VHH binders against Flagellar brake protein YcgR (ycgR). Designs and how they scored, part 16

Target 1, 263 residues: Flagellar brake protein YcgR (ycgR), of Thauera aminoaromatica (c4kar8)
Amino acid sequence: MAELSTPSPASPAPLDGGRGDELEKFTLRGARQILQLLQDLITHRGLITAHTGGGHSFMTAVLKVDEERGRVVLDPSPDPQANRRALAAPRLTCVTQLDGIRIQFPLVGLGEGQDKGRPALFAPLPAEMLRLQRREFYRLQVPLAHELSCLLKAEDLARKPVEVSARVIDIGAGGVAVVVPTGAAEFVIGGTLPACRLALPDGEPIELDLEVRNLNRQTQRNGTEQLRVGLRFAALPRAADTRIQRYIFKTERALNAKARGGL
Key: E = the ipSAE of ESMFold2; O = the ipSAE of OpenDDE; V2 = 0.75 times the mean of E and O plus 0.25 times the DockQ between their complexes.

## First folded at step 9 (VHH; framework vhh_7n9e_1)

Design g1 (from f6 with S105H; at its last look DockQ between E and O 0.43; V2 from the best seeds 0.00; counts 0 for: pae E 2.8 > 2)
Fold by ESMFold2, look of step 9:
Structure g1 (fold): chain B 263 residues (1-263), chain A 125 residues (1-125)
Amino acid sequence: as target 1 above (263 residues)
Amino acid sequence: DVQLVESGGGLVQAGGSLRLSCAASGFTFSSYAMYWGRQAPGKGREWVSGISGSGGSTAYASSVKGRFTISRDNAKNTLYLQMNNLKPEDTALYYCARGEGYSSHWDEDYYFDYWGQGTQVTVSS
C-alpha cells in the first residue's frame, strides 16, 4: 500500500479553475520579461503583500534581482513570526499593483540569508508572473463621500432571511467588495445571493445576483470585528453594466482631477 | 493546532454511496464555513461543496449537485459529505477545508486557509 499524497496545510490554493485559461494570456513566462517587471517593481518601490497560507500574510518588497545567482531578494518582515511562516510555507503568493495593474507571482524555495550584511529573504526567480492588463480586473476604491451600499439578501445566524446594507469598499467590472458587521449574516463561498440591490449615486438601485467569492474576518483598531466579502456579479444586465462602467469612469476622472488640482 | 482529519473513503462500485467525515479541532468549528474539495489523479484541485457555519446555507459544484449532500454537526465538530450515485469520474482524494483567510477581490479564485490530508474515494466502473 502506497502512502497517500497530502495537500500542503500551509498553502492557499485556488479550487475554482474557471479563470485559468482566461489568465494565461496575461501570464509572463519569458526570463527577460520577468526580470524587467521585477526591476520595475524595484524602481517604483512597490509594496507587496506576501501570502504565506494559514490565513497569514506580510508586507514586503523586492529589494533587488541577483541575476548572477538567478535569485530575487525580498525585504524580511520586522515580525520574526511572519518570517518563520514564510520560510515554512511551500510557496509565497505575492500580490501587488504597478500603475493600477495587478501583479501576482509565486515564489518557491524561499530561503533566509544575508544581502550585503543585512538579513534578507531569497528565492529563485519566479517561472511566471501574472500582469492583469484588462479592465475587468481593475477595481475602483470607492470614495467614502459616495456612500455606496449594496443591500444583500442573505441569512442570519438563526437561518432566517435577512437584508443587510453593506458598504461597498471597491467596485470593478465584475464585482464588488463589501464590509458588514460580523454576525449580521452568514455567507458561504460559492453561494449566491439573489436579487441584491446595488445603490449607485445616479439612478435607481441595480438589482443583481451576487456570488460569494471570498470572506475575510478583520479586526479594526478599536477592537470591533468586520467581515469583508468579495462578491462577483452573476448575469449582469447590459444596462446595469453600462451604469457601473460609467460610474467607475466618472469617479476615476474626478479623482484624477483632484490629484492634479491639489485638492 | 488547527486539525482537519477526513475518513470514510474507500472502494465502491459505480452507482454506490459513501459518507465522508471530517473531524475538526483547534478552532471554534461553528464559526466557520466549511468545504469539501477533491483532487483526481493528475488533475488540479476542484471545489465540491460548502456549508455555512450554522449549516443553513449550502453550495455545490454543478458536477455533484443532486448527488452529494454536505452537512455538519456542530456539537461533534464534524463535517460530512454524503455521496450518492457515484460515478468513475468521482474518483479522487477528498479533503475538507476551512473557508476563511486572505482578503481577496471578487475576481480571485476561492481561498481556503486550512486543509485536511484527505481520504481516497475510488469508484470502479
Scores: ipSAE 0.343, ipTM 0.771, lowest interface PAE 2.8, mean pLDDT 80
Fold by OpenDDE, look of step 9:
Structure g1 (fold): chain B 263 residues (1-263), chain A 125 residues (1-125)
Amino acid sequence: as target 1 above (263 residues)
Amino acid sequence: DVQLVESGGGLVQAGGSLRLSCAASGFTFSSYAMYWGRQAPGKGREWVSGISGSGGSTAYASSVKGRFTISRDNAKNTLYLQMNNLKPEDTALYYCARGEGYSSHWDEDYYFDYWGQGTQVTVSS
């Protein structure tokens, strides 16, 4: 009877070496966010692969979040050896998926005990949880030297129409991220900004409608606060799409050439 | 501590109306955009509506546009969602959320910094 060596689940491939800075964007560190995500895992009965190191893993689930004690309760493995490995491991790497999104989080300080008379594993709440969403569009980081801007038609805090010139920091086929001074305008996620103007280096500005997808306050090193606004192209003419794609391709090629020592 | 407490959910017949409320505390309410989301059984969280801090700007998911109205009373630190012409597909746990989306990409799902426990809305056929 050939013991079908269940292929050791491949160690989660190192999250593609996108610069450590990109991974931080997908890392949740807020206590409430973490609690909610763990609760979502409970609600959905999400199976978790817990990696103990050395190529070993076991299947578990979050059974409970004990907010008062600041701990997560995990389902122990039916394999006592797996549980021993988990308890001996300095770190447990938990990997799961919720609604098509990969979730990864570390647990440290694992202990065993009982929850309501049933064997359970306990760990302090994770300090961080990584949510990796699939990106539909490639994003080009816009070189500072290009000085791309987007004129946003928005409202100020007094509900008066304002035009805000926003610096474009990244661009893709589906949208842009821009930076605006804090307080320059009022935004709401899901809101539409009509008749905005995207300025590309190669010609006249492109008029387009934008949808606000995300808002992030950023504090610069100098202490100045800026608002990063993620904007989806809500309506983009075909000609404009072609221009944007051409810009992205040309810029990417130039950046790659420079990186290779060609310029 | 930031707290959001939803209320006003219940059982309603198709075509009926409900008004949800969200009481906010622990922060300057008027300084933050507020949002409604919902989660139907076995589905992920869905963004429903948003309103800016001043209440001047509003947004709606296509599925609820023309039927739902978001509003706020900053003096009462309260967010509202008037839901008219309710449909069975609107059955969900409705929750209010605060603040900024933490997604780094404009094609990612909405993620907020704080949310309530939710109020159940059930629409019968």
Scores: ipSAE 0.362, ipTM 0.767, lowest interface PAE 1.6, mean pLDDT 85
ESMFold2 (binder alone), look of step 9: mean pLDDT 83; pTM 0.849

Design g2 (at its last look DockQ between E and O 0.43; V2 from the best seeds 0.00; counts 0 for: pae O 3.8 > 2)
Fold by OpenDDE, look of step 9:
Parts: sequence; C-alpha cells; structure tokens
Structure g2 (fold): chain B 263 residues (1-263), chain A 124 residues (1-124)
Amino acid sequence: as target 1 above (263 residues)
Amino acid sequence: DVQLVESGGGLVQAGGSLRLSCAASGFTFSSYAMYWGRQAPGKGREWVSGISGSGGSTAYASSVKGRFTISRDNAKNTLYLQMNNLKPEDTALYYCARGEGYSSHWEDYYFDYWGQGTQVTVSS
C-alpha cells in the first residue's frame, strides 16, 4: 500500500522572484523603521491582503501597534473560515501598498483575541518588511479637483459594446486606476480594452489600448458598491507618454508646494 | 464556504489535448470572473486565462493564446480549460481562481480564492 504522499501544498512562490540580493536593499529590519511603517499603514488605513497559503487570502488592516507587548493588531475577516485558516497558517504573508509602493511582510504566531472588546487578530511584530520602491511604478494620486476621466470601451453583461466614463483615481507611467459603478461593464483580468480615451487637463484626450490588471470591489460609506479597475497602458505612443509624464510632474510639484504652505 | 475543485489533469504526450474542469461552490458563480493559473516546478504562479461572469469576455496569456480555450457553464457552476497542442513547457500544476484580483504592480495577479490544483504533465 504505497502511501500516496499527498503533495505538500506548494508554498506560494515568493511573490517577488527578484534575486535575493536585490531584495535586501529594500528590506527594512530596523525596529524603528518597521514601527514607523506600520504606523503609516494605520494612518492611511491601508488595506492589506493577507495570504494564508494554499492560494487563500483575506482582506485585513493594521488596527494598532502595541509596542509594549511587541505585537501588531489586525482586523479579522468577516469570514470565520478565513480567520481559521489564518490562525492555522504557519506564516501569514501580508501585501499592501502605501503611496504607490508595494509593501510585503510576514507575520508568524497569529493568535485570536479581543482588543477593546472587539475581535482581533494578534501577531508579533514582523522581523522584516519589504518596501519595493520601483521608480517605474510610481503612481500619482489624482486630486479630485482635476476630474481626470477615462472613456472605457467595454462590454456589458449581454456582450453589448458599452462606453463607460470612469474617474481616474491614480496615474503612473505604466497605467491608471479607475472607478466605475458596479455592473456598468464586465471586466476580466488580462483582457484588453481597445481604443479607450484618457482625458488629461492639458489638451485632447489620448487614445490608447488598456489591459485590465486588477479588479477590486469597494463598498463606499454610503453602501454603494464601486469597482476599482487597474489598467495598464498596452501600447503608449511616445507623445502620449510625454504628456502623461508632464502631467504627473506638474501635479506632484503643485501638491508639494501646497503641502509646504506655498499655495 | 467558497470551494474550488480542479480536475482533468494527467499525463499527455506533446501535441495532445486535455480538458480541465473546476467545480465551484459557496458563492454566486455567475457573478464572478474566473481564472486559470499555473505553477511549473521551481517557478512562480503565472496567469493563464480569464473569463468574465457571463462568459462574454475572455483573455489569454501570450504563451497559450490560440491553443487554450476557457469556457464556463454557469448552470453547472463549472469552469473549463480546453488545452490543445500541449507542449512540455505547459507542464504545471493548474489552479482555478475566483475573479477578485489585486495587483500592487501591473505584472502581478492576486486572487482571493484558489483551488488545490490539478497536475498536468506533458511528455516530449
């Protein structure tokens, strides 16, 4: 009776297959730096994808850093099964983004408890945090006052061509994130949206092809559901790239000037 | 509870065909885009194909385009991947995933639920 060794669930491949040496440059190991970064995540209410292994994940947030006890407090999932998986996992891989920078950190030794009478997950402070600042992937948060939009050419649930005017919430050299009403169109990750139009403040809309790279459902405070769509520029003409870069640079400069009290 | 169960994997010769299935339960299947991914030995997970909730929109990785066909039967809560003209480089554990994905970088895909996978081995 050959014991069919159940193939050990393949540990999720390290999310970044980068050469170990390059990753060290972006790894924070200092206690103060780690604490500061966790505090920044709290301040910005950054959503964290927590990977429990086996391809399972849930959304969480850092609620508190307890320096005295050397632990981090996480928001539990509304799904009891996700919480059970998290507690059973030898390691939780947390992935998030802050100011367009990918942040990844492991948590080990998760426990369940209460924080101020509310259910919470607890873990020791991470020993290291990876902060990947790839200049190539900087995303500008678009000021609401700029009212950037992207006309998406997509299909509805009936496969009928539809045009959806989507608000651009962030922009970078590689793409845009937009928000659309749920049900306005169907999207699939890896799908191409041809001949879309990105409206910038400085002139005529830019026609471009977009590739869907991520989809996130968001519930607003008012209970309305929106879909956040991350879109990569599939083929960007040089002239368009220059315009986008100019917009980003100009906007960043303006925001920085305002932050310094100059405007 | 959300469950995804893959089947249909096996050993096949180069140039052969396989059809993978993924049985979904615990959620409204038609409301979600579904995806196939794969992981070859010693490599990271890669995106293979996606299909919208209605099945009207499909997408494929460049490496499988023209050879693989993704489809779904919403009445049966089942996702399919028809794989034709298989190559040794297609050898991998194939995963079914539900359509909520996040990427902090444009090159990465993150999904909320995955199956356990089904092994596909293509011999030369």
Scores: ipSAE 0.031, ipTM 0.470, lowest interface PAE 3.8, mean pLDDT 83
Fold by ESMFold2, look of step 9:
Structure g2 (fold): chain B 263 residues (1-263), chain A 124 residues (1-124)
Amino acid sequence: as target 1 above (263 residues)
Amino acid sequence: DVQLVESGGGLVQAGGSLRLSCAASGFTFSSYAMYWGRQAPGKGREWVSGISGSGGSTAYASSVKGRFTISRDNAKNTLYLQMNNLKPEDTALYYCARGEGYSSHWEDYYFDYWGQGTQVTVSS
């Protein structure tokens, strides 16, 4: 942390979970590095998912960097409600990829305005940008066709044991993200889910303990609310780790081959 | 608008106890898991404890397990932290938080709202 602060009541801010040391070397804080990375996003026309909180997000792009004024200009959503949420949000968390490397940066103080006579969003340059240039922090977006699932052993709203088959949407070396229907179970960040079972292709499910790291409520297009649960592998046997790494490697190669070949 | 207001901090001798409260407003309190975090000088922010919306599930950082107890009263929209056997290392600004939001790193906690905090100082 750069300094101790005591922001206003109910202030919007993420709480780091104690892994900041591992991420620090991937965090860009120099003005020149930040400007160059933002320019790279503009040049590659990188599509950005901007998270406004409460499970809401919209697609955007960096239209330009106004270096003189020290700000970025973003493409507004075609959905006026998404723009209103973004302007009301205390923090906009922007997530994208550049050449397969995950990029994340916060924007604070978002405002609306005009860019060449068209509506636009703008914010001060981010004070930091995360560029995860290391494979163990890579998170593979699981193709829907794979139908990867993880059986969670949790408790329902009545505090009774329940098994929930959760769809895996992301997987990396140290964890998964899953989606569960609203109300299927209760979760608490920092809680543990013992003896869960991760179903990978071509093999018996992997038994593993999971820790809940983050929760994100999402509203689907049909209005249904679902919960995205970020889960860390609490203890991962070597055999399980090998199977997970193999799945990621094979899937990455298959996805890259389809993108290159166009088939 | 979401508001979280902490109270109950103060000065206490090592081995003593304090009970923190967090008054919540502007959202359906019982629908959200709630958390306590802390920040000591010279250290980063630290997750301390969490409790599910119903109150049925709790979790604690290893540094406080067995000494701190999180609870909630959904009828009063209030979150509590009972801190026993306090140590000088527990000295920090304590704040409550609501835990929802996107994290691109699956191991990172993310909390979308937190309060101003209440100071706890433990003297030896």
Scores: ipSAE 0.332, ipTM 0.777, lowest interface PAE 3.3, mean pLDDT 81
ESMFold2 (binder alone), look of step 9: mean pLDDT 84; pTM 0.851

Design g3 (from f5 with Y106H; at its last look DockQ between E and O 0.19; V2 from the best seeds 0.00; counts 0 for: pae E 3.5 > 2, placed apart)
Fold by OpenDDE, look of step 9:
Structure g3 (fold): chain B 263 residues (1-263), chain A 125 residues (1-125)
Amino acid sequence: as target 1 above (263 residues)
Amino acid sequence: DVQLVESGGGLVQAGGSLRLSCAASGFTFSSYAMYWGRQAPGKGREWVSGISGSGGSTAYASSVKGRFTISRDNAKNTLYLQMNNLKPEDTALYYCARGEGYSSSHWEDYYFDYWGQGTQVTVSS
């Protein structure tokens, strides 16, 4: 009777793309939390995109959580080739949404079998699950070459209105992060900056209201202090939203193409 | 050592007023934005108000806008919150906080390097 050594749950590889420290707060590692989230996915019949690598993916769903065996049961693809790729992949990256929140989790050690006489895929329970709100998910690091800027209407230390041209360092559907010289203006979390102008490469600047959501002082290697300001779009016209989304997608595609050696 | 000590809380009737104070020590007070938050019984912490280092910029949660006023006296190293037209829903432990925050819709997700022990505000109907 060979004791099937239950393979020690391989520590799931870190979620790809994780800015280490920032994503940690959105990462669930508790067994109970993970089980609950997986159960919620089952209850809501959440469709999952499973990425197998190499630009390939297939649609699946969590069918069951087997707590006793410490495994998740997935719906196999109707495409046998997709299933073969999944089984051959060292890791599946599963992406889904629940209540408007993006959920991402890795699965390793995928196997095939039957659940109640139906074909199924099996994997050990994920060790971690990333839960991100939409505005956090679409943060594109802006290439330096794009030179995106945002004209901020703020106040100086003397409460005098000032305009500060700030470099945009990241952009998402929900807002931008900018860098300003320390002392250029005063900011407070929760404060509103009205009638600011976001400059995109594809046309005229977008006028928008911004809300200060984050402030971080950064000291550069050269000893210069800079202020990183996280800004939320307080009111974004639909046309502006479309332009921003288009820019993000276009840039991401270009970066991915470059990373693949295509450019 | 950095210290923040809140005071001025108490029992007040609906429609009444209170003024909270936060005494700061152990750092250059004027160099930091300061914030008020609160936590009602059985609820999570919520952001209430913020003020820049110089006091030139202020911000308020929608729930308190027009009723609360944040101010500071940098010479006294003291932060204030004037609360007018108080409502039963304003009943909470009020915290003073310093520092840089991470963007979040919830107070609990903000990163503040220091906060006080809080002062209790109770508004009776």
Scores: ipSAE 0.030, ipTM 0.541, lowest interface PAE 3.2, mean pLDDT 83
Fold by ESMFold2, look of step 9:
Structure g3 (fold): chain B 263 residues (1-263), chain A 125 residues (1-125)
Amino acid sequence: as target 1 above (263 residues)
Amino acid sequence: DVQLVESGGGLVQAGGSLRLSCAASGFTFSSYAMYWGRQAPGKGREWVSGISGSGGSTAYASSVKGRFTISRDNAKNTLYLQMNNLKPEDTALYYCARGEGYSSSHWEDYYFDYWGQGTQVTVSS
């Protein structure tokens, strides 16, 4: 067997293959739009995961845009093998975020060189950049006072059914993020939690199926561990969608009024 | 350090079977859900399957459901993927992954914090 031997870093994943047509509405192709977005990444010093293929990636940043030569300048990896993979790859798929919005863009024709006496990587400006803003609503950070919760129907460590009341920390059109104590239940990314119940103010809980999309283990200041679980709504009836949007809108208005009026 | 080492890849005729293994070290294996992913040339990475820490819950991509079976042996710190009725479109570099880490992405994106180096599976004819 041939083994590659280098460890893979933790990284944000590119979107699934074959989804290009559904992403077209988020794709920027104008030269001026692309330059502005690259400048924004430079200004905010965005850390970029550059995927070279074969499950390999390295961390980089856009150091500058050379408009005269029509190219971007990237920080090379301290790992020479990562740089060699990048230079040999037909495409470098760059993934990052800006203010919570996912940015993805390809670079082709990557070369190595020097920038002000330091090693650097160079590529022509990308022909397109994905700026994935696919929520119809902003992500509401749920006020603690609301005590918004979602009852999850999952399994415990002994494979027994368990109901876990999870605090909702944010909510949007497509899902929620919740926190649970570590060990209260087991989750698997891609798994479905049927018949969960989202408790909104002023009404019966909403019964819905949730899909686990991501997991994040956190240690709180008091030393206890919790798990942040990103959950996608599987399908929402119109009435449920309306109630969620109403909650978001009313809460946003109330928070804005407090910021203006000091209540 | 977290280490994930895949093995068991190779050349297989269409309709055949192959069993992948992933040896894990550097963490409490039974405490983490584990995953298989794959990447074919010219395609993005594809989530294939996942299994909970205890092994009680599994999930599969629709393209492999019914043909692939994920399993784990927590006493041996080893993850497995049994692949049956292989098709040419299953040709890819297959990766073992651990899926717990902060995702800065939209909650709909899958995220994995550690990956193996991968093992090549090639399905002919």
Scores: ipSAE 0.314, ipTM 0.766, lowest interface PAE 3.5, mean pLDDT 80
ESMFold2 (binder alone), look of step 9: mean pLDDT 81; pTM 0.826

Design g4 (at its last look DockQ between E and O 0.32; V2 from the best seeds 0.00; counts 0 for: pae O 3.6 > 2)
Fold by ESMFold2, look of step 9:
Structure g4 (fold): chain B 263 residues (1-263), chain A 124 residues (1-124)
Amino acid sequence: as target 1 above (263 residues)
Amino acid sequence: DVQLVESGGGLVQAGGSLRLSCAASGFTFSSYAMYWGRQAPGKGREWVSGISGSGGSTAYASSVKGRFTISRDNAKNTLYLQMNNLKPEDTALYYCARGEGYSSYWEDYYFDSWGQGTQVTVSS
């Protein structure tokens, strides 16, 4: 039989994970709310990770909101290749936090230009912003000084078992994000990593099963590649859950005290 | 330019088998995990299966476990999906995808490249 004609694919999109309706409660669509949230990001000088596709991302910030032209002004990357990827991308997925609340929003139609004689990136105001104000969606940014790690039981590129000590970037009630050098192990989205070990500061490592949910290839400034791996807790015993929640709570309190003590 | 071209779709009776192929070009195929997704008429896209770059690790949606087998031939830059014991519920446009998501949100699967798809229709 002949292939059916398909609509043109517009852009990369997440496959349905069963969470779309759940996230709608946290989605801001009002123009006033969106403008105020963007202004809050400007005021707090929020660090934004902008994902450009192909596993690439760059760091940016919202410099200003141009309400008359209906657009945001972004800080360009010092890396010209990152800027070219951003301009070529059909969509930027921007991720940041404000006061411990995870914020995520798309930008489409990115362009380049100048703002008061300085190079800048421009995009129309986002039509929506996700503000995840619920404990199970909160992701604590793990302080580098804690040196949190997770021992992953995976396979290397030669299909041999390996144990990889992966640095934990963030942690929440439902999972962790980790980084490993590219090539240290293979991962497949939807795959399960059994009997991994999460090392918290307070005690013995927690043995837990992890499910791979997303992968981001990242290039460091020195040219070294690393892989950011989003991992979901597959079967978390109650005692382990309690220890993770206590770590998050204690660390959040300490980070909030330091952030407010400066200003 | 990344190109992914699916083939092997068609009409098949329930209980039958079908083998999909995806020819890949424009990138180092063996360096990337590869995926099959599907989209039934009037529904959203659904993850079906994935395979690591070397082929050593695989994953399947619960609805297809035991019936579908993903495989790859890195020498031929080709991804496969062997579909056995097909059911009318498997009727969909099937896409291959090069698989690296760029969101840190652990509930979302993200993929950076897609093929145009090949239609599979399972009659009762």
Scores: ipSAE 0.351, ipTM 0.776, lowest interface PAE 2.8, mean pLDDT 81
Fold by OpenDDE, look of step 9:
Structure g4 (fold): chain B 263 residues (1-263), chain A 124 residues (1-124)
Amino acid sequence: as target 1 above (263 residues)
Amino acid sequence: DVQLVESGGGLVQAGGSLRLSCAASGFTFSSYAMYWGRQAPGKGREWVSGISGSGGSTAYASSVKGRFTISRDNAKNTLYLQMNNLKPEDTALYYCARGEGYSSYWEDYYFDSWGQGTQVTVSS
């Protein structure tokens, strides 16, 4: 009777599915560091997107860190179905941002209970947290009122050339993030989109080549799925760079003035 | 569980060719962009190539552009990398990686799943 060696439970896939040495410097594994970062999330009331797999996610927050019990307390979704998915998931991938820095951490062993008489989700403290401070350049969050857009030249699912008008959500010296309807086009990280057109408020669209650097599917509050595409400027003429910088500075100044009560 | 199994690596002389394969299981293969990465000794992981779910869009690192060709057979759940005109600098452990698919966790060249890799050695 050959003892079928039960395959050792595959070590939980690292947060990034294969931590290159490059990510190690961004990974927190120290208990104190993890606790501090979680506390910071609490202090700043950071909203967290918890991914349950299969393209499903829900919004949550860390409500409390229970050091004595070694657990985190999360805000449950108002959607009971989302909570059921969360509890059934072998792993939650939590994604958030603090001070413009992306934070990602896994939670395993999710349970349901009550905290101070309120429904709550519980999980053991994460063993690691990824804090990605990779952005070399500041990115301006584009006000909705500005309606910046980028015409993307891409291919659809049938490999037909398509032009997709994408809303610009953030812009920096190095690139833009845009949102497109899911299924409007196919993108691949590292792919080049040639002869795209970035529309700024101050004049004619800027023609430029874009490189896909990031893809992120997001579910909006209304349940609509959108694809966020991070794009790098592959080739930017000097004149275009100047226009982009001018727009960023002007917008930042206006936003700051408004924040100070001046508008 | 997501499984990626690379094959086709080996020893080859400079100027030679190899074709790598990656067998995928545990997920809807056609729904995910797939990627090749590599890790040379003493270096970090490097992105090599990517292909969209349908195979309509492809991308290549500048270091391999014009020499490598990524392709996929969705019916076979298999990813391929044809490597031509190999150079000693191409010596690395080559990994198959899954993109984020319907859920995105990372910026830049981050992937949610990796295989064990297949060794490619190019001798001068």
Scores: ipSAE 0.032, ipTM 0.513, lowest interface PAE 3.6, mean pLDDT 83
ESMFold2 (binder alone), look of step 9: mean pLDDT 83; pTM 0.850

